VH-VL binders against q96nh3r1119to1242. Designs and how they scored, part 6

Target 1, 124 residues: q96nh3r1119to1242
Amino acid sequence: GIHPVYFCSTHYIEMLLKAELPLVFSAFHMSGFAPSQICLQWITQCFWNYLDWIEICHYIATCVFLGPDYQVYICIAVFKHLQQDILQHTQTQDLQVFLKEEALHGFRVSDYFEYMEILEQNYR
Below, E stands for the ipSAE of ESMFold2; O stands for the ipSAE of OpenDDE; V2 stands for 0.75 times the mean of E and O plus 0.25 times the DockQ between their complexes.

## First folded at step 10 (VH-VL; framework fv_tafolecimab)

Design f4 (at its last look DockQ between E and O 0.07; V2 from the best seeds 0.00; counts 0 for: pae E 4.3 > 2, grease 19.5 > 18.9, placed apart)
Fold by OpenDDE, look of step 10:
Structure f4 (fold): chain C 124 residues (1-124), chain A 121 residues (1-121), chain B 106 residues (1-106)
Amino acid sequence: as target 1 above (124 residues)
Amino acid sequence: QLQLQESGPGLVKPSETLSLTCTVSGGSISSSNYYWSWIRQPPGKGLEWIGSIYYSGWTYYNPSLKSRVTISVDTSKNQFSLKLSSVTAADTAVYYCARLPIYGSYYFDYWGQGTLVTVSS
Amino acid sequence: EIVLTQSPATLSLSPGERATLSCRASQSVSSYLAWYQQKPGQAPRLLIYDASNRATGIPARFSGSGSGTDFTLTISSLEPEDFAVYYCQQYSNWLTFGGGTKVEIK
């Protein structure tokens, strides 16, 4: 089952994504599945097989030191990083496969610290 | 022992709105692990997914039916409902409600018995 | 829309024989494919998910294989209760079903 903490995260992810990345949000709806499903998979697996070990450590450290809400902010940052790819794979109708089966190439947690801080200020 | 049961009128006139309710028992509709879905099957034909709803109210509809479909959820009654507007004879089908796990895969693991809805004047 | 084509439309076999059902997708659906069994007057029953995982309570004689665009449901030895219609369903992009394969007694 999904921990009760994920309930708040699910709603928060949907709301935040809609506000910050409306094209990405729309892309998910055009593909027939919820972005929160992808985020929950990433979070539950601690981004295992999606990020390299260094970035996983950065993810964990960020959540430990800055708070669990940064799990959501990192997911949003990842979607921001993948925005063009998401739109492309929406057109080819393989978005779910892309998000679930491919690594998050080029994503660096440290590149999005400022962005995540802005998210925290605006939505926390 | 999860059970789903469809209910509603078995006859609808053309241009009217088809309305069905699915009552869930043996489990909570407010579970965060599942969507709740409607699927239909015209007599002698295959299956067509209509749409799904999360207990929070998020909905996903088949694009071919989106303009006519409304799915809603009532957590207090442990029910979710289907409304299909502007029906025609082509909407005559057995309508099933089903549970759809959201983690990892989108298959339907529990089904109602189905209810036949006939569109006729 | 991803179209699933099932073949053959009808498969006539005798009890004890091996049944092989095909499902072809118009584009790759990876392993995001399920199989269902439907008997007359009943709702579909989940048999296989993620192409090859047998659902809870499903007999071992049912097996699924394949990935990408070509999938197969195999019934190693048909039992009398296995004569039914079988549907494949993809969940890679939206949710669509195949046209079904009727397994009937010869």
Scores: ipSAE 0.351, ipTM 0.835, lowest interface PAE 1.9, mean pLDDT 92
Fold by ESMFold2, look of step 10:
Structure f4 (fold): chain C 124 residues (1-124), chain A 121 residues (1-121), chain B 106 residues (1-106)
Amino acid sequence: as target 1 above (124 residues)
Amino acid sequence: QLQLQESGPGLVKPSETLSLTCTVSGGSISSSNYYWSWIRQPPGKGLEWIGSIYYSGWTYYNPSLKSRVTISVDTSKNQFSLKLSSVTAADTAVYYCARLPIYGSYYFDYWGQGTLVTVSS
Amino acid sequence: EIVLTQSPATLSLSPGERATLSCRASQSVSSYLAWYQQKPGQAPRLLIYDASNRATGIPARFSGSGSGTDFTLTISSLEPEDFAVYYCQQYSNWLTFGGGTKVEIK
């Protein structure tokens, strides 16, 4: 398989998170943990340690056919899926450990296609 | 008119726990738009953010103080509190409570008057 | 941790003079910087947010500029009530304050 690398900007993530998920944005800010740090890890590994194989295939196909900005939209969708868990993990080391070490339980790319289309409409 | 007022003992013995309460009036602590924060200033020195709390109970602490700090909120009394354990003379400071907006820029827009807490045997 | 270094530590000036206060960040904070004024025995008061925006009720003689790592607070013509300590604060990562600049009467 292909392991594509796409650039992810701290400013772009910050702008999208402030607009779409302001409470998640503030949780990262107050925890001193940059959203781009975990997004880069997810993207560069194609979510290998975070999603099952079928969902990794959906991620890759989405980015190939719909464009590279979808790797960012998928990250925002993951943050939306995890919103309550993120808000419960208030400490930098605890939030960072949670996001780095645990699988993205219950996340399916297909559950968020409509949402990601809305993100594309609003921000591309 | 929103007002914040600190209260608590002005003198604390070394190794004990400093405990302060901030009472919010003219507005609700249960707002989804704000964090409620503690900031301190040692005499003749600068300002240090201690931590902040969201009304649901989610807390954020300065890493340098995290092991000793507990911030809590009581929405029924419109109050939030600070506990700082194992104090030393270095914890002598004026302690401020302050409001921090979530939506927008993260600067402190309302401050209490401050209360001096002295750590002395 | 982002360290904010304010200079000079003390600025001795007369009323009517122009004051220029510097705040330097150890890494870029973009424009996420605020300035506060603190008079003796009082809590700090917000002057400037987002590097250059005056807070409500702040006179036009106060202005802020800069981005990235270098920021300036300017008081175009000092009035007697402007002799105080001034702090910068960044909110790019965590919330940290500078060490302060005392503006005192010559």
Scores: ipSAE 0.255, ipTM 0.737, lowest interface PAE 4.3, mean pLDDT 87
ESMFold2 (binder alone), look of step 10: mean pLDDT 93; pTM 0.928

Design f5 (at its last look DockQ between E and O 0.07; V2 from the best seeds 0.00; counts 0 for: pae E 7.1 > 2, placed apart)
Fold by ESMFold2, look of step 10:
Structure f5 (fold): chain C 124 residues (1-124), chain A 121 residues (1-121), chain B 106 residues (1-106)
Amino acid sequence: as target 1 above (124 residues)
Amino acid sequence: QLQLQESGPGLVKPSETLSLTCTVSGGSISSSNYYWSWIRQPPGKGLEWIGSIYHSGWTYYNPSLKSRVTISVDTSKNQFSLKLSSVTAADTAVYYCARQPIYGFYYFDYWGQGTLVTVSS
Amino acid sequence: EIVLTQSPATLSLSPGERATLSCRASQSVSSYLAWYQQKPGQAPRLLIYDASNRATGIPARFSGSGSGTDFTLTISSLEPEDFAVYYCQQYSNWLTFGGGTKVEIK
């Protein structure tokens, strides 16, 4: 996988999440669980055990060809994909377990290319 | 001026469902910036948060009450409601509705006047 | 669940005196703590949010301080209308209230 760059901070991820997905931001705050904790775990493991090998290849290719900032944009896209699940797991008080232990079912990097381009345009 | 007002029966029989409505005036319940909340206070005791709702219908509840609580919203009437099932005397309390900011503000900045609900035969 | 312990349970003071109310959390709540005033027969009123910020319209004699687990509400010079019950509330992990401190006239 691709190693995290030094600019991946809790403040940057939380600012993006607050702007783009306010209910997801609220859910993390309510749960006392920082979004950067799960993003760092996903990135440092190259999404191993979270995505199948084809989607891991898409992740790596996206970051290599479009730039390392896309590590963050992919994480925001994952949160967008999981929004309803995140809200539900906040209600059941198992959000941290869900995000750390469960596969990212149905997530495909290619489904979010246009969205991530918009994130790059708006926030880079 | 924002104002919240609770309404509903002041007396409920044991095992029945307590049902209250909060009417919001001087502001919109459909604002993206707020949850709308229920809090209760048994006579002579402290405060207990019951649950909160976003105008889209998304809810979260106090875990100790979750199995008995339903909160709903009617944006066309600028109202949200509380249903508490299977009540006992322990559910006798003053019930407040309140506004709860969501962007880094999970406190209650506006409160209704409260309504006493007594659970008695 | 985060438990908030308020002390003292009752604080007996005269008008013009300084009141100091304590709230201690069972685990860190960072700065996510609010204070409320409740007069008899009335709903609570928000005084302080984020540990130290006065809510709109709250007199300067009210101030909050602290972070982590230990928090203080100070009323620098008590007015007759300040004799009430005061509650702290955390919003770091779910939403819980303290048991209250009654500030009463000596």
Scores: ipSAE 0.048, ipTM 0.690, lowest interface PAE 7.1, mean pLDDT 87
Fold by OpenDDE, look of step 10:
Structure f5 (fold): chain C 124 residues (1-124), chain A 121 residues (1-121), chain B 106 residues (1-106)
Amino acid sequence: as target 1 above (124 residues)
Amino acid sequence: QLQLQESGPGLVKPSETLSLTCTVSGGSISSSNYYWSWIRQPPGKGLEWIGSIYHSGWTYYNPSLKSRVTISVDTSKNQFSLKLSSVTAADTAVYYCARQPIYGFYYFDYWGQGTLVTVSS
Amino acid sequence: EIVLTQSPATLSLSPGERATLSCRASQSVSSYLAWYQQKPGQAPRLLIYDASNRATGIPARFSGSGSGTDFTLTISSLEPEDFAVYYCQQYSNWLTFGGGTKVEIK
């Protein structure tokens, strides 16, 4: 089973995504699955096979130094990075495959530090 | 050993609401690893997914039925329910509840025995 | 909507023969495909998931193969209890089932 901390995170992810990226949120609804499923997969695997080693280290360091809530903020940042691709793959009806099988090309944790700080200030 | 059992009226009048309950035993519906789903099968025909629910209350429905379908969960009773409004003869089917793994992919690994619901005046 | 087309609609074979069932998707579903067996008056039973993984308790004579749009369920040697209807199901985008293939005794 999944630790209760993940359950709290799922609600937080959905709430935050709906508020910050409503088009992405709706894309998940149009595709028939929850965004938290993807986030939990990323988090439980520490983004293994999705991010390169350097970015994985950045992810871990961020969560260690700034707090576990940044797991959620990073997921939101990734969705923000993928927003256009998400919308396109919603139209081609392969969003789930795209999110589960494709690497997060071009995503850098450091590019979204300011964004994540804003999320923390507004939602924490 | 996980078991699912459907219950509810086997006869519903046209335009009324079909209501079924699935009771889960041998496992907790509050498990974070599974959705809980409804699937139906008209007599002599194939299978159609109706919708799924997470123990948190999150739901997603077949788009063709979304406007008429409501699925709910009662964790205290280890049950989840289906309501299908404005039924017609086309809604006559055997209705199954099933467990649906989340982590990985959305197949159905455990099924109830199914319950026949006939829509007739 | 992703449509799954199963062929043939009916397959007439004798016990001991090899059965080959096809499921074709209208678009790629990667490996996100399951197979079910359904006997009269019973609920479907999961046979294969993720295109080629045999579910727990399923005999080795059942095997699944394929990816993308073309999938195959193979029963290497039919047993009397294998005569049933078989359905494929995709879970790449929403959830849809094929029309089924009936495997009957010749």
Scores: ipSAE 0.386, ipTM 0.839, lowest interface PAE 1.5, mean pLDDT 92
ESMFold2 (binder alone), look of step 10: mean pLDDT 92; pTM 0.932

Design f6 (at its last look DockQ between E and O 0.59; V2 from the best seeds 0.00; counts 0 for: pae E 4.7 > 2)
Fold by ESMFold2, look of step 11:
Structure f6 (fold): chain C 124 residues (1-124), chain A 121 residues (1-121), chain B 106 residues (1-106)
Amino acid sequence: as target 1 above (124 residues)
Amino acid sequence: QLQLQESGPGLVKPSETLSLTCTVSGGSISSSNYYWSWIRQPPGKGLEWIGSIYYSGWTYYNPSLKSRVTISVDTSKNQFSLKLSSVTAADTAVYYCARQPIYGSYYFDYWGQGTLVTVSS
Amino acid sequence: EIVLTQSPATLSLSPGERATLSCRASQSVSSYLAWYQQKPGQAPRLLIYDASNRATGIPARFSGSGSGTDFTLTISSLEPEDFAVYYCQQYSRWLTFGGGTKVEIK
């Protein structure tokens, strides 16, 4: 197994979200639900309850071959994919339930490789 | 210089809808850098945030008021608006519009002069 | 809901004195706290953001400190124009204001 990355701390994830996804940042911040809490849950479970079989394999391969920092970049990519849903569920006050219970429908790791490479270049 | 100015009726009957408009001048409401907000202050009392809107239409409302509040934006007129339904005497207050940065702290850096709205029959 | 409690409710001081205003949050707000000044008939004016950063154009006699639940606004030497009501505001979960501290002459 892959060890947790300390960069999922509230301060680190806040910095990345503030820079990359300001509307997602404000949604988490104003709702009081820490992004690091959901990131830790996703990473610890290797997305088992959130992604289909093929995408779990892509996740594992990405982290093994490109390095453990990609655990964070994948989480940012997931937030980018879910931005509209996150904004809507913040308004209805069910953001935490949505992120913990719902599948990451339509998310594919390969759709975000270029984005994650840019994140690595900018923040490594 | 950026200026915000509230407008609307100063007197509203109980159970009706309070409706206010904030006109932004000297800057653009369509900036990706800001939320646009409503805050109120009952006479002799403290401040209460009502809600905020991003120019695309996304809103955040004070949970205690959410069931009665609608905030909207009209980017072509450089304006945003407040509607508060089913008002009572408790809604009598000075109403302020304000600007709120999105990328930094969620403080209010520019305020309108305020407009008193009285709810009375 | 995060409640901000400001103390004292009224602070009676003379020009030239140091004013110390307290704001306590019912739960941690980290450093997500701002301070405002309001004079009668005027809109609030931003003084301090993120607990300790002075807003542009605010004199150096205004300083903020604290983190978590306990915050302080200090006015090192009161000027006549500083007699006003001061509010704290948190932005950690939704947006709430404290009840205010009135700084008055004498």
Scores: ipSAE 0.180, ipTM 0.725, lowest interface PAE 4.7, mean pLDDT 87
Fold by OpenDDE, look of step 10:
Structure f6 (fold): chain C 124 residues (1-124), chain A 121 residues (1-121), chain B 106 residues (1-106)
Amino acid sequence: as target 1 above (124 residues)
Amino acid sequence: QLQLQESGPGLVKPSETLSLTCTVSGGSISSSNYYWSWIRQPPGKGLEWIGSIYYSGWTYYNPSLKSRVTISVDTSKNQFSLKLSSVTAADTAVYYCARQPIYGSYYFDYWGQGTLVTVSS
Amino acid sequence: EIVLTQSPATLSLSPGERATLSCRASQSVSSYLAWYQQKPGQAPRLLIYDASNRATGIPARFSGSGSGTDFTLTISSLEPEDFAVYYCQQYSRWLTFGGGTKVEIK
């Protein structure tokens, strides 16, 4: 079975992504895999091999001090950061490979604190 | 009112490329709210989504047909097209073009009349 | 791939009777499900979207229900023009259609 925490997080991710980044959301649906699957991959690995050590520390610190919901908010922020790349890789038909194997170049957790705060206010 | 119309040859030889065009009237293809899609239906059988295109050129293809399908859009002509390479008898079908909303609901609300394409020697 | 199984394959009813069509998904599609009606020689017509929303111009006798894996299209009282093939379609992962249910006159 699916763990209740995972289940809730999955639906929460889907809801937020649909509302905040509808084109990204549609890219996933039309490409045949769920965005929550990618988020689960990132979270499970604590973004290892996706973010550099400094950003991983920022991620962990954010979740510890601001709450576990920020795991979801960071995922949404990452999708926002990658929006143009996601759309590009849908055309080249390698979106899944791109998201699973490529590092999150240029993403900085600190750049999205304000955005994540807005997400918390709107959806928490 | 929005109308879609398929056009192209009704007969294609095996191993050749099926080519169809959908002409949209009564509305602009350059809308951010819709994808433009191709769906086919073999005689007496069900429906199969082939692929969709956004006006910017982004495409989404059915994995089962991805290697053979190319969908393109011409905003200046208010048209989008389908190319299916290496056709076989299994590709004989009525081909429909359709409009597909983007924001969370990916059904098909407007359809062309459909055009029969027969693959035969 | 999400497979949609429609049942029954054929439904024989008389005008005025209630029709209940089933569509089952191999895995959850949430509420991302649409229903279409297709008559011979015509393109499919959208009836229901998001599992339960009636499309514009669709008579009130058509209704959709369900979520997750089990969905139902109901025609409360069949009209002569309702005898056709009905397809369900999911848009949770890619886009796939069911095999269809033929509603024929008894």
Scores: ipSAE 0.516, ipTM 0.853, lowest interface PAE 1.0, mean pLDDT 93
ESMFold2, look of step 10: ipSAE 0.141; ipTM 0.740
ESMFold2 (binder alone), look of step 10: mean pLDDT 93; pTM 0.939
ESMFold2 (binder alone), look of step 11: mean pLDDT 93; pTM 0.940
OpenDDE, look of step 11: ipSAE 0.312; ipTM 0.801

